# VHH binders against q330m9, part 37

Target 1, 357 residues: q330m9
Amino acid sequence: AEQEPKELLEMSTDTERLLEENDLRPLWEVEKDFGNQFGGFEADIWKWEDIQASIDAIERDVPIADLPPGFQRRVAVPVNTGYRNAISNTIYVGVQTVSPGETAPAHRHGANALRFTIDGSEDMKTVVAGEEFPMRDNDLITTPQWEWHDHVNDGDETAAWLDVLDLPLVLDSLNARNTFENHELDRQPVTKSQGYWESQYGRARPFEDTKEDGIPGPFEGNCAATPPYRFSWKDTLQTLRQRAENDDPDPHDGYSLSYVNPATGQPPLFPTMSFRAQLLQEETDPHFHNAVDAYFVIEGEGATHVGDDVLEWSERDIFVIPPDEIHHHDPDGEAILLGMTDRPVFEAFNFYAEAEP
Short names: E, the ipSAE of ESMFold2; O, the ipSAE of OpenDDE; V2, 0.75 times the mean of E and O plus 0.25 times the DockQ between their complexes.

## First folded at step 19 (VHH)

Design u04 (framework vhh_7xy4_2; at its last look DockQ between E and O 0.64; V2 from the best seeds 0.00; counts 0 for: pae E 5.6 > 2)
Fold by OpenDDE, look of step 19:
Structure u04 (fold): chain B 357 residues (1-357), chain A 125 residues (1-125)
Amino acid sequence: as target 1 above (357 residues)
Amino acid sequence: QLQLVESGGGLVQPGGSLRLSCAASGFTFSTYAMAWVRQPHGKGLEYIAVISSSGGSTYYSDSVQGRFTISRDNAKNTLYLQMNSLKPEDTAMYYCARTYTYKSGSEKTVKFDYKGQGTQVTVSS
């Protein structure tokens, strides 16, 4: 397996300081530290203002044309104190930007990836497995393992989204290597019309004999594969609102919807990661579990109590809750969160545990 | 009901020592960071010492650093403040407080959500 080239890129002292002060690192620096543990896993929060300032500074100091061939990806990565390469030892979260006219070159990897659009447009697309997926605000798009993917911004505004990967699970927890390959072209050929992948996993589906069922690439396993798929925020929000109007809330999670694997119709979305949209209207009850919870604030503001800490969050903030920490949420009004967890890893082996204090 | 009951205050000469105690009840004491705060007459509240839930980490204000020691016994649900080399400036109402660290990015602030009735410490010749 080929590895992405790693070259030293120079940033201004001011940019370096800005990143360091806010526990953010650029992608190319983060990757070299995978496999290392530097301390304890702590609850922490990254403010959007700081993330935005950091990624802008990276953009300023490191034009895309100056990045090594095949590595034109500019990402601000929230890093935990103990895991200086990610927010946790199982989940990676980054904020990636693509400026107007830019392309993040096509590649594929063994890790599973998810894109959650922060600032999108109809002209911003992530191309996955030959289909162009428009990236509208709060759309969630899967990038399954070993599927070719690239990002193209043909719009007039900078696009931003969350990169969520299970890289730390592979690289840090399992001490394995990530299989990686660059495409020969900057952009993969578009071989599927828009809506193709959705048509494969909608309410009406092709017969199984016409479906390529299996794990892409050289990988083997017992878990259902995740297909390329776009979850529109419009549909997700509508469903979430219906739940809030008609159902009772979970005492810990409020009103939540899981992003299910389209192939199975069930959680988890990935074998290694589960995702949910979570609507909070009231303070939740405390609990703890041995899984990691990471959050992106889609809408609203509030706070999350974690042990001795209170994480004060607002829109587009990112925060993480370590395992075994007693925690609960306290929204100020209504808030919607994207929840990200490694719970499926534990469940797969009957190791998941949750309790109330 | 959540209760914090301070004791051990009194009148002491400059250079003297006192040991304050705080009995906690109505909550899981061992899961909370605790603090001592004081309020001189006519002045605002001041954080003087903080201790983590496990007792592994402590923080002191500059005004009491090297003179005061905060400790806790989680088995007894009790917080302590050993005060040595007391000064007239230490005269205040002393409160035991349940605390949190509020995090907003790089900004961290310690706040309490509950404090006891307090115990008066007077340092005077």
Scores: ipSAE 0.446, ipTM 0.747, lowest interface PAE 0.7, mean pLDDT 92
Fold by ESMFold2, look of step 19:
Structure u04 (fold): chain B 357 residues (1-357), chain A 125 residues (1-125)
Amino acid sequence: as target 1 above (357 residues)
Amino acid sequence: QLQLVESGGGLVQPGGSLRLSCAASGFTFSTYAMAWVRQPHGKGLEYIAVISSSGGSTYYSDSVQGRFTISRDNAKNTLYLQMNSLKPEDTAMYYCARTYTYKSGSEKTVKFDYKGQGTQVTVSS
C-alpha cells in the first residue's frame, strides 16, 4: 500500500516546537517552499506608447536637478508582476531620459551598464572614462564597472535610451551592495578625444608587451574587464545585412550578431549578461532554455509565442521570456531585436540547458 | 495540414452524459493550449472550457462549471470533454479549438487560430 509522503512525515507537536526553537525546518517542508520566493515570473510586454506616455509624464514632473544626490537619473523601469523591482530576477532594464540642458551627474559603481540609444542625437552624450560618446539611435555603449560616467544633453530634444544592468542578481539574489561613488563634478573632465576607446580594440591597435588585466576598483575576478566602447548601429546593421545576403539563419535566432567584449573578441559582453542584434525574416523554430531572454524591438513588428501566451510587439516595445518556457518568434515581414540574456551566469556554473520540444 | 476532428456528439436526454473527443494532427499538440467552444443555433461562439498545453490549468465558463470536465492526453494528441447533467440549453455544435492568450500591454484576450468542423450535441426529451 503506497502512502502519501506528506501524511507519513507529520511530526509530533514537541518535535515541531524543538525545530522552531532552534531555527530548523525539516527538508520536506523547506523543499516545498523552494522556487516560490517571488510571485511567479511571467512572460510580459511593455508597449512603447505606454512607456513614452510615462516618461513624458516623469519628464514634466521630475526635473533631474530636483532629485536627491545619488539618485539624479530619470528612469522608468519595466517590472515583472512576479518581481516588482525589474523585468526579471537577474536583469534590470530601464528607460532613461535626459531633457535639453540637463546632466545626469557623474558617478561610478561596481555594476556594468549597457546603454542602447532609443532617441538620440550628436549633442546627447554619455561620457565615460574621459570620452564623450554621442548617443546615436540604436548605438550600444558600455559604461563598465567602476568607470566614471555622466549623461549630458546639449541638444534641443529629450533623449531616451535603455539601461541594462545585472542589478537584481547582485542586489537581491546575491544580497550584495552595488559599490558606488559620486564624482565631485557633475560632468567629469573630458580627457580623451572621441573615438579613443574604440580605437584601442581595433584590428590595428597599440602594441604592448606588458599584460594589464586588472579588474578596476576594489574588485577581483576571473573574467576580462569590459572596456568603454561604442558599437555603432551603422556597422552592426551592415553586418546583419551581409549575413542575410550570404548565410542561412539560425533556426531559433535568425541572423544574429553578438556584442562581444572588445578586449577578448568573445562573448559575453559582461560576465553576467550577453547581448545580440537579431534580424528575423521568418518564423523561428520553438525551443526552451533555463536562461531568461529579454528583448527590445529595434525595427519592425510581429509576435513571440511563449507557452500559451502570444506577445504582440512593435517597434520599441520591450518583452521578456521566462526560463523554461517554449518560445519562438513570428515577425510580420522583417524585424530586428536587441536580445538580452543571463545565459553567461548559467554557463559559469555548467548549468545552461537548451532543448527543442 | 492542421486538423482537429471532433467526435462523440449525438442525441441525449436531459440529465444524460456525453464524452467528446478531438483528434489533433499536423502540429505539436502538446505545446498548445486547447479549448472547447460551442455555438447554439443562430447564436455566437461561446468558449466553455480551456486547458493549458501541459494540462495543469483549466478554466470553465459559468454555464458549464461543475458539469463539464476538459482533459487532454498529450501522448495520444487527443482533447476530451466529459459532459454530465446535460440540459436543453447545452444543445449546440461543439468545436475543438487551438487557442492562445494574446497579450497587448494590459489587455488579454483568448483567441483560437484554428477550430474543427464540430460535432452536434442535442439535448431533448
Scores: ipSAE 0.085, ipTM 0.628, lowest interface PAE 5.6, mean pLDDT 87
ESMFold2 (binder alone), look of step 19: mean pLDDT 82; pTM 0.822

Design u05 (framework vhh_7zox_3; at its last look DockQ between E and O 0.01; V2 from the best seeds 0.00; counts 0 for: pae E 21.9 > 2, placed apart)
Fold by OpenDDE, look of step 19:
Structure u05 (fold): chain B 357 residues (1-357), chain A 124 residues (1-124)
Amino acid sequence: as target 1 above (357 residues)
Amino acid sequence: DVQLVESGGGLVQPGGSLRLSCVASGFDFSTYAMGWVRQAPGKGLEWVSVISSKGSTYYADSVKGRFAISRDNAKNTLYLQMNRLKPEDTAVYYCARTYTYKSGSEKTVKFDYAGQGTQVTVSS
């Protein structure tokens, strides 16, 4: 297993300042600090305006043509004070952009990855395990460990999405190395038609298991593998709305849908990370737990109380809640959040704990 | 009902000292950041000092090195030790339940409850 080649690229002083002032870092710098802790884990929020300005500045200062072969990934990474490489020591979140005509080269890694589309189109695709997945707005697409993946923008607008990985769990918490490999080609061969992977895990399934047996790659374990899969926002939202119309809300999470592992039909989506769509209409009750909660604001605006802090969020903002902090949400009207948590890691070992104050 | 009751104010000469107290009730005092705000005659409210639920302290530049904020959670009491008082410290001092509002790099300290206040007058 080889590490991704790192090259230090120089940015303008203005760009560096912009990133520093907003607790954002480019991907190539973040990787250098994995395995290190610099302080405490604090509740924090990153505003979309600042994220967008930062990623634009990165794109300006670092043209794709200037990046070394095999490393064409421009990402603005929210970093916590204590963890200068990610928002937490278990979950990595980045905002990646791909400009028209660009390709993020094919590679694979031991870490699990998820893409949540912020700005997408039919012509923007992430290719995973040989299938082209269109990235429409708010689509959630899995990139399972050791599956080849690349990103291609054949559209006329810049695509943007969230990269969510369990890299910090491996690199920081477990002090292990990430297994990584570049593909020989910039784009992997497309060997599956669209809808192939979904067809493997629908209500009607092949009689014979045609899925890869076990965990992809050199890895071993006891957890069910996550397949390549696209969760359509249209379908997710429809289901979420049905729940809001027919069911009672959870006092802490509102109307929530879990993105389940298609292979098992149950959460968690990944062995290390669980994801959910949360529709909030009213203020929620306070609680605390030893898991980390990270959020992306899909729709709406509001605030989250965390200990002594109040995080004021709006559409496309990212915020994080540290473990053991009393917290609750206060939406201004209706809001929809993408929740990301490392809860499954604790549950796997019977370590998860939650309580009300 | 949330209640905050201040005491300890009075008249002192420049260079003198006062200790303010605030007794809280109606909520779990130990889980909240608390602070002191003051209002001088003809001026708006000004933050003086804040102490987090975990004990971290913050001071306005105008009082740094002269004032000390502390808390006793067992007594639900907030304190402000004021030393080397100046005429410009003359104000009504309020005890306040405090939050830090975060919006990216922007941070704003606010309160949702405050007491009736106690008068501090520094004069020759």
Scores: ipSAE 0.657, ipTM 0.840, lowest interface PAE 0.5, mean pLDDT 93
Fold by ESMFold2, look of step 19:
Structure u05 (fold): chain B 357 residues (1-357), chain A 124 residues (1-124)
Amino acid sequence: as target 1 above (357 residues)
Amino acid sequence: DVQLVESGGGLVQPGGSLRLSCVASGFDFSTYAMGWVRQAPGKGLEWVSVISSKGSTYYADSVKGRFAISRDNAKNTLYLQMNRLKPEDTAVYYCARTYTYKSGSEKTVKFDYAGQGTQVTVSS
């Protein structure tokens, strides 16, 4: 007999078996699962006083030398309610400490990383690609893909910094390995004078006619590699003040500076993440976008409205705004934020979208 | 030059076990799939097992559940643990650098280099 329209939607037992035997499912059975790999991300905030108390406890109880092989870093990690391992599915933020006399041993890995200094120490250094970078409050230091890095505290005070990586994107979203290697030495050899990497990207800079400038390690790509580099807070703050004196603020972001890739002079800093310093002097206009924003409060206090929620922040708090949430900032006087975003991933796919309500 | 050197063959009774080893040189072992092929007396080559560069394993139906392939990338060494051996397993076993060609569910194992082989004889 003729098949009825309703009967055309029913699968035979043999068809069901063939699909199951071959690990196939019809689209109409799977489409509800698209976009649900992770839980819903929440607007969350981590108060510095709670972070500080936790880090002090870990420092007291857990020497770096006692940590598991392959990862000898003491880090407290803000974890989003809707995700188990990080502040978002693409960005990892942590607060790392190194006590006097400790060394976080040299290693390198495929994920990009940077350090934003919270509490610097007299002799605390991040050593990357042969250069010792001093860790001064609010400096941003890159430890990019496949470059050797170690953290050495020869001082008498504990150092602390914000540790930001694209590790969740690599491991969880792309389901790839973070290629990783330990150096044979805990402290890599210092082979470059301080200031070497910065000098390579000045207005007068070496010309690389015969240098090989590919992407380090086993990786290939279309973006220029990010070099080791220190962005001094002194210079960053001076530039923010110049903008405040001479320019109008962006209605959503205030006076903003991008931490650019020094090799190109253009954002993003890493192919996967962008970073901004933002000076806020007044309440911003609401907007939303499909990229995640995470923030560290460099100076000041205020609130960020996210939907029906209000995140009340002060200096050194960390907070996150999920994708597609209407939000705006309301500083109490002036505030300066470090902004962190996976926007570059969206832009690489022609996928970034932003709108006002 | 690509070199593959097998060892560990020998004479065993039915139901016995052997462990074959293959030391590779002349190429980046960790980035290639590797496998074992065998040739019984008077027969053509028959694939036995393949392990991908990422560690995924595949077996011919005739050995599935009895043989286990593994690799140690730090030592550039491929292994084949052979358990519950049968007389029909008697063959020269070759270590090979392999590729698995796929078309949908269909798989074809091919190789571009093989070693000199190691004799495995299963006899009562």
Scores: ipSAE 0.000, ipTM 0.087, lowest interface PAE 21.9, mean pLDDT 85
ESMFold2 (binder alone), look of step 19: mean pLDDT 83; pTM 0.819

Design u06 (framework vhh_7zox_3; at its last look DockQ between E and O 0.12; V2 from the best seeds 0.00; counts 0 for: pae O 14.2 > 2, placed apart)
Fold by OpenDDE, look of step 19:
Structure u06 (fold): chain B 357 residues (1-357), chain A 124 residues (1-124)
Amino acid sequence: as target 1 above (357 residues)
Amino acid sequence: DVQLVESGGGLVQPGGSLRLSCVASGFTFSTYAMGWVRQAPGKGLEWVSVISSGGSTYYADSVKGRFAISRDNAKNTLYLQMNRLKPEDTAVYYCARTYTRKSGSEKTVYFDYAGQGTQVTVSS
């Protein structure tokens, strides 16, 4: 596919080099390359130190106020060497930062989004569907399709999190456009108290309101919608530890917990993406599947073998495994990973396949 | 069968320039990372430069800022522009189909196929 011209904001040569050398791109550049394929899908890893250096450099060179409408977000985007616009052709991962006092303006889009907090605080909030969700470390917060969302940092420290979206599925794989809308205001009105959305999908829930789990916006489909929801790391970790203490590990994935759709109580979290917390204590057995696996290292260090390649990872690193590649994990001690996969897309059509070598 | 054919080598004076080419066949060129490796007399193989399928480029410290790797997927051709050549650049240069192992910030380049090589000699 022919590459469209890039609208580049002025960055220093050093910043450009830093990004290029580490296979990172700013958000406003990757948007121009969606819909294009530049090569094969490669296993790859992005180191936190490089990601952090890159996002800091972007922040230094490009004030948020100078960013174009719709791209007023500071994001370093890991790009696969084969695609150049995301880590895969189905999943987008970005590292976004919001400085003290800064606001990422309110908008909504057809794509599903997830936020995984890397550096958070009580004063850092993502506002979704009228509720302020505090972003504490390792909290996972959904941003369902067509829900208004913005990010506000009222704290004293820079906040950082993962943006995970199914943008490539829509833009690259399906060759469709992403439906997008900016809010009239930088910040959406807060119309819900904290805990509102959780209260809708707990064990005890309003009887009348649970029946209207429709798909937001102009979209139609047969899949259960994902509601706005915050998964507390404290609770997730506690449950994960119980699993590790009382259950047997999966030979390939270790001890895993799926982030389930609160509306259904079952995976997948989104119709297009499944997420899991994965605790590893020993080397796993090799396997391969036709789904993509992307990982964020929550805790620990180790390595993942992919074919003849070895990806050595540490805390806050991001790495991706292409489909059909034989792979296994080898943690150094205990490690916890956030797993991200497009497996649900395949399962929806009875196309998912997994095997051992 | 995988084939890689190098050309463009020769004798140059220090400070001179050469451009190497490599034509690939027998595989889907656009989906592979490609690279240049070299072997100096009495020394082992050393990676010089790699370009990913997506166009990302990597260089050994010894050639960084002097060499430029590029590719034309439509022509199945790999290039290496070598500027400011030094006597220590004297070697047989091989075109290679490559893959990379990453350990932190360190990259190790491997290859499964290489061409016959082209001689580069830098001498006054």
Scores: ipSAE 0.000, ipTM 0.210, lowest interface PAE 14.2, mean pLDDT 90
Fold by ESMFold2, look of step 19:
Structure u06 (fold): chain B 357 residues (1-357), chain A 124 residues (1-124)
Amino acid sequence: as target 1 above (357 residues)
Amino acid sequence: DVQLVESGGGLVQPGGSLRLSCVASGFTFSTYAMGWVRQAPGKGLEWVSVISSGGSTYYADSVKGRFAISRDNAKNTLYLQMNRLKPEDTAVYYCARTYTRKSGSEKTVYFDYAGQGTQVTVSS
């Protein structure tokens, strides 16, 4: 009676040979393979103690001078089973360290990047676009597309921070190459006083905020460029506390703040990625969406349910929720997460979707 | 609060059949994997069957081919159809939520049972 699906699709050997000889495939074979190029992305978690132990081992065994040019940075990179270069096929997360007296040399690239400080100090600086930005715990500092940046540790303790970049999207999906340049100097010239970039985007700010701004480097596009900028943890936490005192939480995300592009006052921070700080005080309602969520635990502990999995997290852990997975968060008391998402890519293509189960 | 209420147990002759039900409340039933565990007199807990949130089914070797797990998400109800029952199937059967805890590469499967269970007795 009923036919087996495989038998219904069988082609003659002559037809298979003709297609293969001409580098052709029938649509129904191509359709079966779509979505399998990178394997399945899994919900997963990287515990801080394992990350720290791995970085310590690298520091012990590998002098920074022995690393290849362009890679003279000490970074441990969480990788997903389905994509071996990063936490997802669109977002790269890494934990970078710089020891006392070290400099991560100045360079620039087309990929957008930010630094979220884990262990910092006043004397550990990210230098971007001529300004020294001290890296204090839980500050978020942008090193945007095509801006010169270097990292300098003039302190007496090793500094650590989270790198978040759109590298997989830029390099593997968009096939962008030749978008990298080393500075002739390891440390770029400091040409702006501290606070310059922040001052340009205050509530009282230069008249030029009404003018059209260019996109740095050889790039063109329709999105406003992201400036160098520091979002202080003090201000972020104060705003989260005000929301918790005065507002109702979002049923899925708690009390969240978007790290907006300072030039527009609107999300996303980068054309490719959005970032938020989320204060969770109670179990959230489940939902799912087709964008990736990645998280760094700023404070607290708890669990996130993702499909049939439970990711149990604590401070400084990193975890990821693949697209289309039903999920919700269950903090143990109060917790604060840094959220990272490729949602802006989906919105740019009119493809973002979100629902409740 | 999570509530799981098992029913459908009873006394049955060897070779007979029973269908167990479990009505769930206090959580979003459709998003959880669910399963059955059992405890024979004087013995520890033994897993019986699991059904994922997506409907995939898994069975312990001792019951494979004889038992069938299913769920009705609209009714928040889990079922276990037990056929060709044997005296060694005699146990209290518990309905459970199940999940996998991941910590790096380590995985642990948990069964969270909360009800009183339902007694199944297979005897002549």
Scores: ipSAE 0.013, ipTM 0.527, lowest interface PAE 7.6, mean pLDDT 87
ESMFold2 (binder alone), look of step 19: mean pLDDT 84; pTM 0.836

## First folded at step 20 (VHH; framework vhh_7zox_3)

Design v01 (at its last look DockQ between E and O 0.42; V2 from the best seeds 0.00; counts 0 for: pae E 7.1 > 2)
Fold by OpenDDE, look of step 20:
Structure v01 (fold): chain B 357 residues (1-357), chain A 124 residues (1-124)
Amino acid sequence: as target 1 above (357 residues)
Amino acid sequence: DVQLVESGGGLVQPGGSLRLSCVASGFTFSTYAMGWVRQAPGKGLEWVSVISSGGSTYYADSVKGRFAISRDNAKNTLYLQMNRLKPEDTAVYYCARTYTYKSGSERTVKFDYAGQGTQVTVSS
């Protein structure tokens, strides 16, 4: 059923100014510009203080219910100076909020999506492929292509998380359309009990070829599909600490864990994007590669050297490293970063290249 | 150890020219942005010019059109050609290893190392 067209509520002049001053845009403005951008981008950083102020202002001005069908999400989108639709031409990062009692309505799309919870609770749910996933702080939850997904906040506080998608890759770099569909309902039916998807891809799992489902939807390819999955921060952090206590760090990435595809047990998480948790305790060695690195600061503070620039980051900041720039990290104490990269795109075609200066 | 050694300063008349040189050692010169800063008597430190590792150049408004920064990576040397010198250009000039620090919307040029400086005096 086609949803009736909704009028977009206008933001205040102050909100618009705030976004502009901080290189942020609302999603509904960004979406119309996709497909028309091609170019380079520079190393850049978005401070949480600015992001938070911006998304709070959007929240004040624009209830989710007032947004038009399609990108009916309240999102502040960091945009690069050189690429104004996202942080890079391959990776989209947004900060989305859902207020108490609100629902981001169910839809699905060809783009891959990931949620990284910033402010969550047990009562904040992202429903993916029929299962309700709680969004606890720093949980990472996949929203695979063509899986129905909606977000419901039954809590008493505003929920916030990172949206990470390969939208720029699809819409700009490949100049393709994002296949998109709205659900007839605001909330999809819950057809799976909590923990169902984990049970399918855990260490103990049914031996039955339950993987009946190849690539979801109308899509074809030769990559393993990514299932709906919740990576708990508790477990992730525990594993990360084990690594820091027992193993040697990578000279460039520190103590790193890859969020592997549960279906394969191997990276990448998505065919187009790889994700990692990185624990940094010391300055890393410089290197460069032709892939994009984007980061969210989970804990700590420090700086990243990128070419002639130094990005000074603190908790919940977002920053991006463009291709072919020499870079290394310099944490002030211990820091934990969420790393995001389009490296798998290059590897799929044997185009990935990395070197030390 | 990082070392920066300036040379080429001196006394010149207004309208005259000088060329400063800075020889760098102790780091991979070609991978760093470099710059010149100056300090006039009774005044604070002032950025004069910066050249990126990629060769992009930036100038203070006060010297734009008169000064030219350049580098020779093979010689690990930074240069500052100063033309049409003015009395106001009188200062100690320092060679500096530079970074552009970014924090959100804030962008600041800083340096972590500087030389001992060379005196430039413009007087009739």
Scores: ipSAE 0.330, ipTM 0.728, lowest interface PAE 1.1, mean pLDDT 92
Fold by ESMFold2, look of step 20:
Structure v01 (fold): chain B 357 residues (1-357), chain A 124 residues (1-124)
Amino acid sequence: as target 1 above (357 residues)
Amino acid sequence: DVQLVESGGGLVQPGGSLRLSCVASGFTFSTYAMGWVRQAPGKGLEWVSVISSGGSTYYADSVKGRFAISRDNAKNTLYLQMNRLKPEDTAVYYCARTYTYKSGSERTVKFDYAGQGTQVTVSS
């Protein structure tokens, strides 16, 4: 029967006019508007069968050459109902395809990006910083800020992968430009043999006594740059299985490993986003945190409980957990998830928080 | 043990009103979505209304504008105000703890616990 008290603060007409004419607002009006600039985020899920049907339709209808210059990519973008441009307000996920004989043209930009392969082959390549990286299923390949990249399908089947970028953070929240440059050629010159970038970060690796430049392009910052790198699924899965055989699972996240920045050997992979491979064998304990979690289902099936919602997932589904929602995972037997999070942004502010109900 | 106890049913004339109540115990009421489902004679279960843990309300098309769901978290009590009742509303009404299952664009409301039910009869 009790209702919130009405606001009792009153200002004279002269004071209201003075504030308005000088583009000022009293704090108590401004404070009431905080956190209400966009629709609410919802826990949500995109089923692979629906994504696949949509991709097949796009492939039939939209030749890559017909797209505007600078946008010559066929990408289906999972969008949160409460945030119309992306899966969350900080993380962009897209499902991109390239048909046989097509090239997604070379460019570079300030936003960090990675590619997680869904349907690949040895003849489907992402070309990054002069190296051709074959895209095999479940490989993760970085296309870091200001490095040239293009995607070339010399095979006979359409390829598909996830694009993951911090575009909503940069463009919407920070209201900045994604500094961008097209290469004069659709396919960048290949100047490195396959395996070059991987070899730079092996246990035995080249020694250099010369200091490298910090961050590529016109950018500066406090974090080590992310290099071009392929995390092969075969090696990643082997490592994940070793963790599962020898260690105890995290009560909330299962057996996991982080896709670290190869240059530092430490998370996060990008200053704004972290990525994990997570093996779930048992129902996890509930928790909540103020960072977004997004997931791609690498193997298996199950459900994730998020507040009032239950997200039922299977292989290749994509789902998202908004900040501050109590959640836990309930796999059917075993499942492996790719986890994506904006936690590094919160850590940079000393603002990350996590708790159990 | 989860307990849901409905009350407020009865016989009413067409066009009349009833208010159903449901007292909950054995769980943290305020953190769960709650709802009403009904079963007419010879029919299966039909969802009627849901109120989220945050207070958002949802209604089946057949009852929109006539029924109002509410909750009092301090009293662990769920309510259904039923106005302009029709003979078609005759059913056993169950209080339920509910979840929304999402599978792509599909949304399905399911429940894990329901009460014993209260009979609502609308007849002349």
Scores: ipSAE 0.016, ipTM 0.567, lowest interface PAE 7.1, mean pLDDT 86
ESMFold2 (binder alone), look of step 20: mean pLDDT 83; pTM 0.826

